# VHH binders against Transforming growth factor-beta receptor-associated protein 1 homolog (tgfbrap1), part 29

Target 1, 275 residues: Transforming growth factor-beta receptor-associated protein 1 homolog (tgfbrap1), of Danio rerio (Zebrafish) (Brachydanio rerio) (a4ig72r23to297)
Amino acid sequence: RINIECIECCGQHLYLGTNDCFIHHFLLEEHTTAKGKLAFNAQKLLHKYLGLKKPVVELKAASALERLIVLCDSAITVVDMVTLEPVPTGGAKLKGVTAFCINENPVTGDAFCVEMAVVLARRRAVQICTVHEDRVQMLKEVTTPEQPCALSLDGYNICLALSTQYMILNYSTGASQDLFPYDCEERKPIVKRIGREEFLLAAPGGLGMFANAEGISQRAPVSWSENVIAAAVCFPYVVALDEGFVTVHSMLDQQLKQTLSFRDGQLLQDFEGKV
Short names: E, the ipSAE of ESMFold2; O, the ipSAE of OpenDDE; V2, 0.75 times the mean of E and O plus 0.25 times the DockQ between their complexes.

## First folded at step 20 (VHH; framework vhh_nb_b201)

Design w01 (from v02 with G55D; at its last read DockQ between E and O 0.45; V2 from the best seeds 0.00; counts 0 for: pae E 10.9 > 2)
Fold by ESMFold2, look of step 20:
Structure w01 (fold): chain B 275 residues (1-275), chain A 119 residues (1-119)
Amino acid sequence: as target 1 above (275 residues)
Amino acid sequence: QVQLQESGGGLVQAGGSLRLSCAASGFTFDDYWMGWYRQAPGKEREFVADISSGDSTYYADSVKGRFTISRDNAKNTVYLQMNSLKPEDTAVYYCAADFEWYRTLYDSWGQGTQVTVSS
């Protein structure tokens, strides 16, 4: 059986990674229904087999470089965001990687690089680096109390999913804030940046909770399902991956705007009459 | 201490085959990438093949379709099956374990095994 493993969005573009090593690329088009409600159509643009017999674990858009960063088989690779063709990166490979994210609020002033954080297998640390067209430059290793399972980054703030809890760590000051517990054996964590110093976290009960360095946000949670396994943020929307479905919620009002089903490599709009 | 020991090299006629072995100890073999490199006299060491901790394989263009890398985690051994050998494959072949992920060469190398392919 073919399953979606990860999801990423950038503007109106949606990328799905599958357990049989494909990336599927869609364009989401907003429209108003005959009843005046906002809805989305998904138009398939492209798919690409990455040439391995391993799941695509994570995808991240690095839009400043027009690149898509891919985690597969414990390694980071880079493809062109439009064509999905491999991009030469100077020969070095990032291996042994279990999780990564990019810094959409970078701490450097260099517009021609992407800041990235990487978690290595069997290490209790986060590696902070910059990705340039011709090289990767290591900036800092940040020690963590446990090996992180998932992470997201905003400026100097790292939001971490450890084995039993979420926390935020500022790697400039060393300040930390425990957030709330979760059980990694019962639920895969989700940690996504939604804006300056604010993060979206998977919580028990099928909820998406908002947090910052001061604790849990006053913003109302997103109502997902118990089966949500991944999410991506393209403000003001969050897209979430469920059992064979992709949902689109607005983070402005936390309301569900669209459900799309994945079948035979395509995303299909949820049709009238199914409700 | 990491120990890597290559074997299986020798003299072979063009078109022939050899199988190299690399016995490893001193680290958790199953969790790391293993690779083969080669160095001809007067040249820099060049990549031949890698095998990931998840058993995915990667090859240099010059050996694709002729060489096969494999691993036996129960024996802590990585292999390189070399078929259709050419005189330009003549080199010392080195086994390596990948302990670093950023542009740094493998931390540990074996002593190498000579492969000589005659016309």
Scores: ipSAE 0.012, ipTM 0.372, lowest interface PAE 8.2, mean pLDDT 82
Fold by OpenDDE, fold request of step 23:
Structure w01 (fold): chain B 275 residues (1-275), chain A 119 residues (1-119)
Amino acid sequence: as target 1 above (275 residues)
Amino acid sequence: QVQLQESGGGLVQAGGSLRLSCAASGFTFDDYWMGWYRQAPGKEREFVADISSGDSTYYADSVKGRFTISRDNAKNTVYLQMNSLKPEDTAVYYCAADFEWYRTLYDSWGQGTQVTVSS
């Protein structure tokens, strides 16, 4: 059976990574139902086999370059968003990568590149690089206490999930601070950028906690399920996915606004300010 | 210290077969991509094949369909089965591991093993 492993949205475009190593590209068409509700039709445009033996685990759009960054079997492949064909990376192999994220608030003013952070296998470090039209360039490496298992990047600030601890790291100065502990054996870490210099994290006790670049929580935590597996943000709401249901909390008053049945849900993703 | 030791090279007639082995030590073998390269006299070192920890494989066009790369993580060994060998396959074959993604070539090369294919 074909399973969706990851999703990425860019405008009206939906990209799916599957367990059989395919990328599927859909065009989303918004329409209003007879009852006045918004609905979406998905038109399949293209699917492409990546030629590897493992699932596609992560997709990120580099829209400025019209590229998708794909993680599969510890390798990053950069593909064209339309043809889904691999594009040149300037000789960089992009192998040995276990995680990556794109900087949505890059420090560079270069509009012709995308800043990316990568984690390598068995390395206590995060590497910062730039993706260009025809190459990927290594910029900087910063040391971490252990190999990160999840990360998000905003400006110079990297929010990291380690095995038992969240932290913020400035990749310019190397300065870091611990946020709060968590147990990766109990739950999957959640590290999500929700805005400039602000992150949402899955904390112990079934809490969604917020942290800014200084490691301070300016927003009160939301109380969600201890079994939250994914989260998305549509300001001012946080949507959390659990097995069998999703919850919607307001970040303004931390109140539960809605619970929806959602069987067999595995993924949540922000979609142009929607969830 | 990272160590890679190739073996299995030798003299073979055109159309023949060889199986190269590379024993790896000094690092967590199953976390890294492994590769084979070759260098003929007077030529630059060229990519032959590589394999991920998940057994994804890539081949140079010149060897596709004839060579097979495989690995045994339990033995920390990578293999190169070479079939239908041609004189142009004559080269020193090197085993390598990839530790730096941003480099074009793999790292920590072995000493190599000579493969000679006679007409």
Scores: ipSAE 0.891, ipTM 0.951, lowest interface PAE 0.5, mean pLDDT 94
ESMFold2 (binder alone), look of step 20: mean pLDDT 81; pTM 0.824
OpenDDE, look of step 20: ipSAE 0.501; ipTM 0.782
ESMFold2, fold request of step 23: ipSAE 0.011, 0.005, 0.005; ipTM 0.186, 0.274, 0.178
ESMFold2 (binder alone), fold request of step 23: mean pLDDT 81, 81, 81; pTM 0.826, 0.822, 0.829
OpenDDE, fold request of step 23: ipSAE 0.839, 0.662; ipTM 0.924, 0.851
ESMFold2, last read: ipSAE 0.005, 0.000, 0.000; ipTM 0.263, 0.129, 0.202
ESMFold2 (binder alone), last read: mean pLDDT 81, 81, 81; pTM 0.827, 0.823, 0.826
OpenDDE, last read: ipSAE 0.740, 0.779, 0.795; ipTM 0.883, 0.898, 0.903

Design w02 (from v02 with D30E S56T; at its last look DockQ between E and O 0.34; V2 from the best seeds 0.00; counts 0 for: pae O 10.0 > 2)
Fold by ESMFold2, look of step 20:
Structure w02 (fold): chain B 275 residues (1-275), chain A 119 residues (1-119)
Amino acid sequence: as target 1 above (275 residues)
Amino acid sequence: QVQLQESGGGLVQAGGSLRLSCAASGFTFEDYWMGWYRQAPGKEREFVADISSGGTTYYADSVKGRFTISRDNAKNTVYLQMNSLKPEDTAVYYCAADFEWYRTLYDSWGQGTQVTVSS
């Protein structure tokens, strides 16, 4: 049985990683129904087997470089964002990785590399690095109170999911802000960048809450469920994985716009014979 | 302190087989990549085989199809089964563990075990 493990989006593009080591690539198309409501359908573009018998744990688009970064088998690999073909990274190999993210607001200014943060197994730290065509360059190790379960970046701000709470840490100034509690062992945390200094977090009660470096944002939360295990942001939309369904919410009005099911490599709007 | 101890080397005729073992201690073995490298006299140390924490294997082209890397997490041991040995496989074989991917492929090396393949 195929299970979706992770989800990523970039513009109208949606990527799903599966437990049988595939990436499925879709185009989300917004349209208006005859009743005047917004709806979405997913057009399959392609899929690619990555050559391992392991789950695709995480995907992240590096859209400025047209790359998709893949975490599978504790290692990071890079594929072309359009074709999903492997991209050479020279002899560099990123392994022992339990979590990663990309800095879409990079601090180095080098447009020819991917700026990343990675969490290595059994370390209470985040490794800030740049991945080049032929090498990985260590920039900084940022000590954290615990080994992070999940993370996201914006500039110098690291939003961390620790074992029992979320926090934001600015590793340039050393400033930190505790956010709110959750339990990593009971539910998978979600931490996603939505813009400059703003993050989307999975909160108790089935909510997607917004936070920034100063605390909880005034944005109204997204109403998810306790069963959401992954999300991606394609502003103004949040796409979430909820018990084998992909849901689309708008962050502008916090309304659910679409639910799609994943079956046989396709995203389908469920047929429902209503009376 | 990380410790790696290779064993199983020796003298063998061309076409023969050997099985190398590397006993590991001082770290949580099952969480880390393990690898084998070799160094022939007068040459640089070269990659032979690598096995991820999840069990995925990688091989140098010169040994693919002849060598098999495996691990036994219950015994904290990594193995290299070497078949169809050739004189060019003569080298000191080193076991390695990978703790710091961003600066170096491997930080800890064993003492090495000599493999000699006679023609």
Scores: ipSAE 0.006, ipTM 0.254, lowest interface PAE 9.9, mean pLDDT 82
Fold by OpenDDE, look of step 20:
Structure w02 (fold): chain B 275 residues (1-275), chain A 119 residues (1-119)
Amino acid sequence: as target 1 above (275 residues)
Amino acid sequence: QVQLQESGGGLVQAGGSLRLSCAASGFTFEDYWMGWYRQAPGKEREFVADISSGGTTYYADSVKGRFTISRDNAKNTVYLQMNSLKPEDTAVYYCAADFEWYRTLYDSWGQGTQVTVSS
């Protein structure tokens, strides 16, 4: 059975990664129904087999470059957003990658590149890289106490989930700060950027905790299920996924706003209010 | 113990073809990247081609369009099909396994097989 493993949306363009190593490109068209409701039509434009018989694990758009960053078979590949063909990376090989994230608050003034952080398999390190039109460049390798399980990047700040601890690391200064402990064997870590220098983390006791670059919680935590498996952010709301339901919480007043029955669901991506 | 054994080298005329094989043992073959390097006399060892566990391939510019790397995980073997060989392709060809991630150079090598291309 073909399963969707990941999703990326850029404007009206929807990209799906599947377990059989395909990227599907759809064009989304909005229309208003006769009843005045917003509806969407999806037109399939292209599908591309990456040739690896491996799941496409992650897709991220580098829209300014008209590129998709693809994680598949523990390697990063950059493809054209229209043709889905691989594009040159300047000889750089991005292999042994277990996870990556895009810097939504880049530190470089170069509008024609995208910054990302990558986790390396079997290494205590994160690499900061820039993706250009015709190359990928490693900027810095940062040593971590252990191989990260999850990460998010904002400016110079890397928020990391280790096996038993969250931490924030500034890759410019080298300064690091432990946040709070968690047990990766008990629950999947959650690390989400919610804004400039601010992250949402899954904490013990069914709490969504917030941390800024200094490791301080400026925002009160949201109380969600102890069995939260995934979370998405659409400011000012946090959407938490449990095995049996989805909850919507306000980051402004920490109130539960909505509960939806949702069983056997998977959070693929968050797009400003769309999950 | 990790073992890599190359075979298939030999003497061939320019324009000819050879197929190299590398038999691997001592590790979970399917989980690792495999590659080919070559070293000509008096020159540094250089990258030729490598292949991911899932089949992603990379080639040096000098061999693109002429060489093809492939693997058979069931046989724990990586192959290098070399077509349109040139005298400048003359070298000892080494099989490599990537145990260090995210590096250009591999950390495990075979003994190598000689490839000689005559003009």
Scores: ipSAE 0.006, ipTM 0.316, lowest interface PAE 10.0, mean pLDDT 88
ESMFold2 (binder alone), look of step 20: mean pLDDT 82; pTM 0.834

Design w03 (from v02 with S53Y L105T; at its last look DockQ between E and O 0.05; V2 from the best seeds 0.00; counts 0 for: pae E 10.8 > 2, unsure alone 62.8 < 65, placed apart)
Fold by OpenDDE, look of step 20:
Formats: sequence, structure tokens, C-alpha cells
Structure w03 (fold): chain B 275 residues (1-275), chain A 119 residues (1-119)
Amino acid sequence: as target 1 above (275 residues)
Amino acid sequence: QVQLQESGGGLVQAGGSLRLSCAASGFTFDDYWMGWYRQAPGKEREFVADISYGGSTYYADSVKGRFTISRDNAKNTVYLQMNSLKPEDTAVYYCAADFEWYRTTYDSWGQGTQVTVSS
């Protein structure tokens, strides 16, 4: 059975990663129904076998470069967004990667590269890298107390989920701030960037807590299910997924705005306010 | 002690085949990428192929379609099946283990095995 493992959307382009190591590229066409409702038609453009016989774990668009960053079998591959063919990485092999994230607030100022952070397998380290048209460059390696389970990056600030604690790490200064504890064995960590130097974290007691670069909560936490398994952000709203339902919370007033029945579902990603 | 021992090299005619083996010991084999490099006389060592923990394979353009890398984790062994050999494939072939991440080259090598392809 073919399963969708990950999804990425860039404009009208939809990319799906599957468990059989394929990337599927669709073009989304928006149309209005006779009843005045928005509907979408998906036209399949291309599918490409990556040749690794492993699930495509994550896809991220580097739109400025017309590239997709692909995580598969603990390795990062960069492919062309149109042909889905691998592109040169300058000889660099991004091996032993368990997770990565894109810096949506890059520090280099170079419009022709994308910054990302990668978690290294079996190492207490995160690497900051830049993806260019024809190469990937490692900028900084930062030691972490343990191998992170999840991460998000904003500017120089890395928000990390460790096994039992969240932390913020500035990879420029080396300064770090412990946030609050959690147990990765009890729940999946949630680390989401919600804006400049601000992150959403799943905290104990069924709380979505916020932290800025200094480790301070400037926003009151949202109260969601203690069994939240995933979250997405569409500012100013937080969408939380439980086993039985989805809830929408406002980050502005911390109010529950909507509850939707949603069973046996998976939250893959949020795209410009769409889940 | 990390040990990599290559075998299977030899003399072969153009168009022929060889199978190289590399036996690994002294480390947790399953946790590392394994690879093959080669060095011809007077030339720099060059990448041939490597394989991930899970069996994903990567090849140099010069050997694509002709060479196949594989691994047997139960035997702590990595293999290089070389078909349609050419004189240009003549080199010492080295087994490598990737103990460091994000490198263009491996940091642990075997002693190498000679492969000679005659015209």
C-alpha cells in the first residue's frame, strides 16, 4: 500500500512523499463551484522514484532556488522542483540526518541560498547549512546536550526538543536557555515557529506554550488536549490535533474557536493558513 | 580497533567482472555508511560508490549501471560487484567507513585491493 508520508506546498504546486520512495508533483487548480464554493483540482504532473527504497520522510521547498530538500533514509537530497532530478550539492553528502528545518528568517542575507538546520544521527549536534544552486555548505556545527528529537530555526535561534526538555540555543553566541521539561516517552514533542523569534511548544498539562529567543513566554499559553499529537500554525490560530478531534485556538486571546471531529487522521503540514 | 579488509581484486579482461568484499570489525557496522573508493597510479583517490545503513546506494557517474554496491549487516561486509570492466577501472580499490557526518570523504580506510583490467 502506498502511503503519503509527507507533503509540501509551494504556491500552486503540491509535492507528496510516499513510503515507496516516490515524490509526486501535482498542480493545484482553484475553481469556484456552481454553489460559489472554492474547490481544487489536482493535476498530476510528474512522479519520480528517488531510488532509495525508503520512505520520503520530509519535503521542504526552497522556492527561491526552485529546489526541494528531501529527507530520505537519513540523508538529505536536493532535487529540482520541476524535473525532480537530483541536483549537485558540491560534493557534500548530508548523511546521518534525522531531522531538518528551514530558516524562514535567514541571517546571511543572501537571496540565492536557503538556510537550514539539520540534526545529526547518533550525535549531540546540530549543523547549520546553506543550500545553494549547486552546493550545500556547512556554516556552523553546534553541540547539544543530547541528540535533539525535534527542532525549529529562526535567525540565530534554534528551538530544540530534547528527550526530557525543551531549550533555545543561539548558534551565533553559543548561549542557551532551558525552557520547560517534558517527557518524550509520554508524548511527541511539538516545536513550531510562529513568527520571528517565537516558538510554540507542547507543554505538560495540555498546554501550548510560547517562547521567544530569550526563553520568555510573551503570550499566554493555549489550553488544548493533553493528548495532542500534532499542531499547526496559521497565524493567529493554532490548530491542535488529538486522536479524536481537531481544535482551533487563537493565539491572541487564547480562546478555543472551533472543534472538529477528526479521527484516525494525521497532520502533515500547514500551508498559508490551510491544513 | 577499527579494521577494514578488502578482498576479491585481481586481473581481469576488459568486459569481465569482479566482486570485491570488505570485511569490517571493531565498530558497530550497522551504524555507519560504507563505501568504495579507488586510486589509479598518478591520480587522486576518487569516489566509486557508497551505501547507507538502510541500503540506499550512490554511485559515481563513471560506474553507474556497471557497478553495484551492497551490504550484509549480519556479516559486517560490504560488496562491490563490478561488471563490464574497462581498462580505466584499473586502480587500487579501498573500502571506507563513514565515522564522520557531512564529509566528502571517509575517514577510515582499508589497505586496498588491486584491480587490473587488461585490454
Scores: ipSAE 0.629, ipTM 0.836, lowest interface PAE 0.8, mean pLDDT 91
Fold by ESMFold2, look of step 20:
Structure w03 (fold): chain B 275 residues (1-275), chain A 119 residues (1-119)
Amino acid sequence: as target 1 above (275 residues)
Amino acid sequence: QVQLQESGGGLVQAGGSLRLSCAASGFTFDDYWMGWYRQAPGKEREFVADISYGGSTYYADSVKGRFTISRDNAKNTVYLQMNSLKPEDTAVYYCAADFEWYRTTYDSWGQGTQVTVSS
């Protein structure tokens, strides 16, 4: 049985990673219905088998470099965002990785690398590094209270999903802010950067909550479901993965705009009521 | 040529102590993470402890507070001091080195040394 494990979006592009080691690439087409309502259709562009018998755990777009960063089999690899073909890295490879994110507001000035934060197995820390064509440069180890389950990064701010709460840690100043509790035994945490110093977090009750270093955001919550597994943000939209379904919400009005069903490698529009 | 040789294993009573050593050669010891794993019969090899080239340490929860990893860069040696030993600590203990320029997983292993803890 084939299940979707992760989701990422970049502009109108949607990427789904599956438990049988495929990446499925779609183009989301925005249109106005005959009733004047905004809707989305998905057009399949391609898919790629990554050559392992392991789940694709996480995908992250590095759109400025047209790269897709892939976590599979506890290792990070880089593929071309359009063709999904592997990109040579000169033998450099990160192994033993359980979670990662990229810094879309990097603290380095090098436009020819990807700044990342990774969590290594059996570490209560986050490794800050840069990935170049020929090497990985380890910059800093940031100690955390627990091995993080998930994380996101903006500048020096790391938003961490720990076992029972979310927290923001600034690794330049050492300042920290506890956010709100959740239960990682009940559901996989979701931590996504939405902009400078602001993050989207999965909260109890099927909510997507917005937080910053002060703990409070002026944005209204996104109303997901209690079964949400993963999410990706591409302003103004939040795409979320439920069991076998992708939902699209607008962050502007917090309204559900589309539900798409994943079946046999395709995304199908569900709310039309047609068979 | 990476070479790792463990020593210091043996039979000990529960509550006792052992000190394991791992002599390393064939690489620049100061540039690498060093670690200990263990494997009981019929089980997968499990992490015990590791230590960075700068001396930062990390331990499995099952041994935290009882085991101490250390390194002597002048002797190219890593140690595991094992106190308050329990029968469940019985295993073959392996020394490991990560010689990739980034630290992710261990790629080189020693031959192992048997530790047996009697009750």
Scores: ipSAE 0.000, ipTM 0.206, lowest interface PAE 10.8, mean pLDDT 81
ESMFold2 (binder alone), look of step 20: mean pLDDT 79; pTM 0.806

Design w04 (from v02 with R103G; at its last look DockQ between E and O 0.12; V2 from the best seeds 0.00; counts 0 for: pae E 9.5 > 2, grease 26 > 24.2, SAP .674 > .668, placed apart)
Fold by ESMFold2, look of step 20:
Structure w04 (fold): chain B 275 residues (1-275), chain A 119 residues (1-119)
Amino acid sequence: as target 1 above (275 residues)
Amino acid sequence: QVQLQESGGGLVQAGGSLRLSCAASGFTFDDYWMGWYRQAPGKEREFVADISSGGSTYYADSVKGRFTISRDNAKNTVYLQMNSLKPEDTAVYYCAADFEWYGTLYDSWGQGTQVTVSS
């Protein structure tokens, strides 16, 4: 069985990674229904087999470089964002990686690199690096209480999913804030940056909760489902992955705008999905 | 061109000490993790220790408390101080960069230096 493992969006582009090692690329088109309601449909652009016989664990768009960064088989590789072909670096891999994210609010002054945070196997730390066309430059190692399960980054703020709780750590000042507990054996954690100093977190009960360095935001939660396994943010929208469905919510009013069913490599907009 | 050159190996009696050195060139040494690996006859190469660009160290359980990795960024050199050596530490020791990106450090192993611990 083909299952979607991860989801990423960049502008109106949507990328799905599958357990049989494919990336599926769609264009989301916003429109207004006859009732005047906002809705979305998906147009398939292409798909690509990555050749690793392993699940695509995570995808991140590096739009400044027109690249898609892929975590598969504990290795990071880079593909062209449009064609999904490997870039001409000989298929170079950063190995031993269990999780990673991109800093969309980088602390470096170099606009021609991508700032990343990675979690390496065997280490209770986060590695902050910059990726250039021909090299990786390590900026800093940040010690953590546990090896993180998931993470997101904004400036110097790292939002971490540990085994039993979420927390935010500022690695410039050393300040930290525990957020709330969860149980990684019940659900896969989700941590996504939604804007300056604010993060969206998967919480028990199928909720997406908003948090910052001062704690849980007063913003109303997004109502997902208990089966949500991944999300991506392109403000004001959050797209979330469920059992073969993709949902689109607006973070402005936390309302569901669209459900799309994934079947046979297509996203079908005519399906009334689960709530 | 990346170059790694190990030195400091040799024959030592059990309980003794050796210090290995690895001189590196051809890349920005300060930006990368450096590590030591070893390979005994008939066995797979195994991790021994590594050190981040900022000096944080990590060790295999089999050497923890006995071996110390360090680096000197001014000399582009990484060291492995090996104390309380045991016959099972006998191997060829290699230094390497622990991060591979864009293929530039993929084959960045030295020729290795033999460490033999007699009982």
Scores: ipSAE 0.006, ipTM 0.254, lowest interface PAE 9.5, mean pLDDT 82
Fold by OpenDDE, look of step 20:
Structure w04 (fold): chain B 275 residues (1-275), chain A 119 residues (1-119)
Amino acid sequence: as target 1 above (275 residues)
Amino acid sequence: QVQLQESGGGLVQAGGSLRLSCAASGFTFDDYWMGWYRQAPGKEREFVADISSGGSTYYADSVKGRFTISRDNAKNTVYLQMNSLKPEDTAVYYCAADFEWYGTLYDSWGQGTQVTVSS
């Protein structure tokens, strides 16, 4: 059975990564139905086999470069957004990668590169890199107390999920702040950038906690299921996925706004205020 | 703890063949690249070959066309079939859980197995 493992959208272009190591490229076209309802047509443009028998774990668009950053089979590959062919990375081999994230608030003024943070297996470190049209460049390696399980990046701030602890790390100053513990045996860590210098984390007790770059919660937590497995943000709402439901919470009043029955679901991505 | 145990080394004449095996434990085998390295006396350890969980293979130029790396994820084992061996292939061969980032190799390896190729 073919399953969608990840999704990325860039404008009208939709990219799907599947468990059978394919990337599917669709062009989305908006149209209005006879009833005046907005609808979308999806035209398949291309699907590409990446040559492996592993799921495509994550796709991120570097739109300015017309590239997709692909995590598959513990390696990062950069592909062309049109042909889905691998493109040069300047000789860099990017193997042993367990996770990566894009900096949505880049610190460089270079519009023709994408900043990302990378976690390597069995390394107590995060590497900050820039992806260019023809190369990937390492900018800095930052030591962490242990190998991160999850991460998000905003500006110079890295929010990390360790085995039992969340933390914020500024890779410019080296300053770090422990946030709060979590039990990875009970739940998967959640680290989600929700805006500039602000992160959403899955905290104990079924709480979605917010933390800024200083490690302070300026927003009251949202109460969600203790079994939340994923979360997305569409301001002013937080969308949480658990085993049986999707719940929508307001970040403004922390109220549960909506509950949808949704079993065995997967949160793939949130896009520019849309979930 | 990552444990790797190499086997299959020995003495062979030039032109001969050997098959190395590496049994892995202590980690999720299927999530890692596996590789072979070798170190000759007085030389630095060098990359020989590696294989992704998905089956992608890479070889050093010096062994390309002669060596074949493979893996059995069900057995947590990686193999190196070495054909057309040359005296310059003489080295201790190490199995590794393989990572490479910007040309830097990060790995865990076993005790190694001696391969000696005589003229």
Scores: ipSAE 0.389, ipTM 0.741, lowest interface PAE 1.8, mean pLDDT 90
ESMFold2 (binder alone), look of step 20: mean pLDDT 81; pTM 0.824

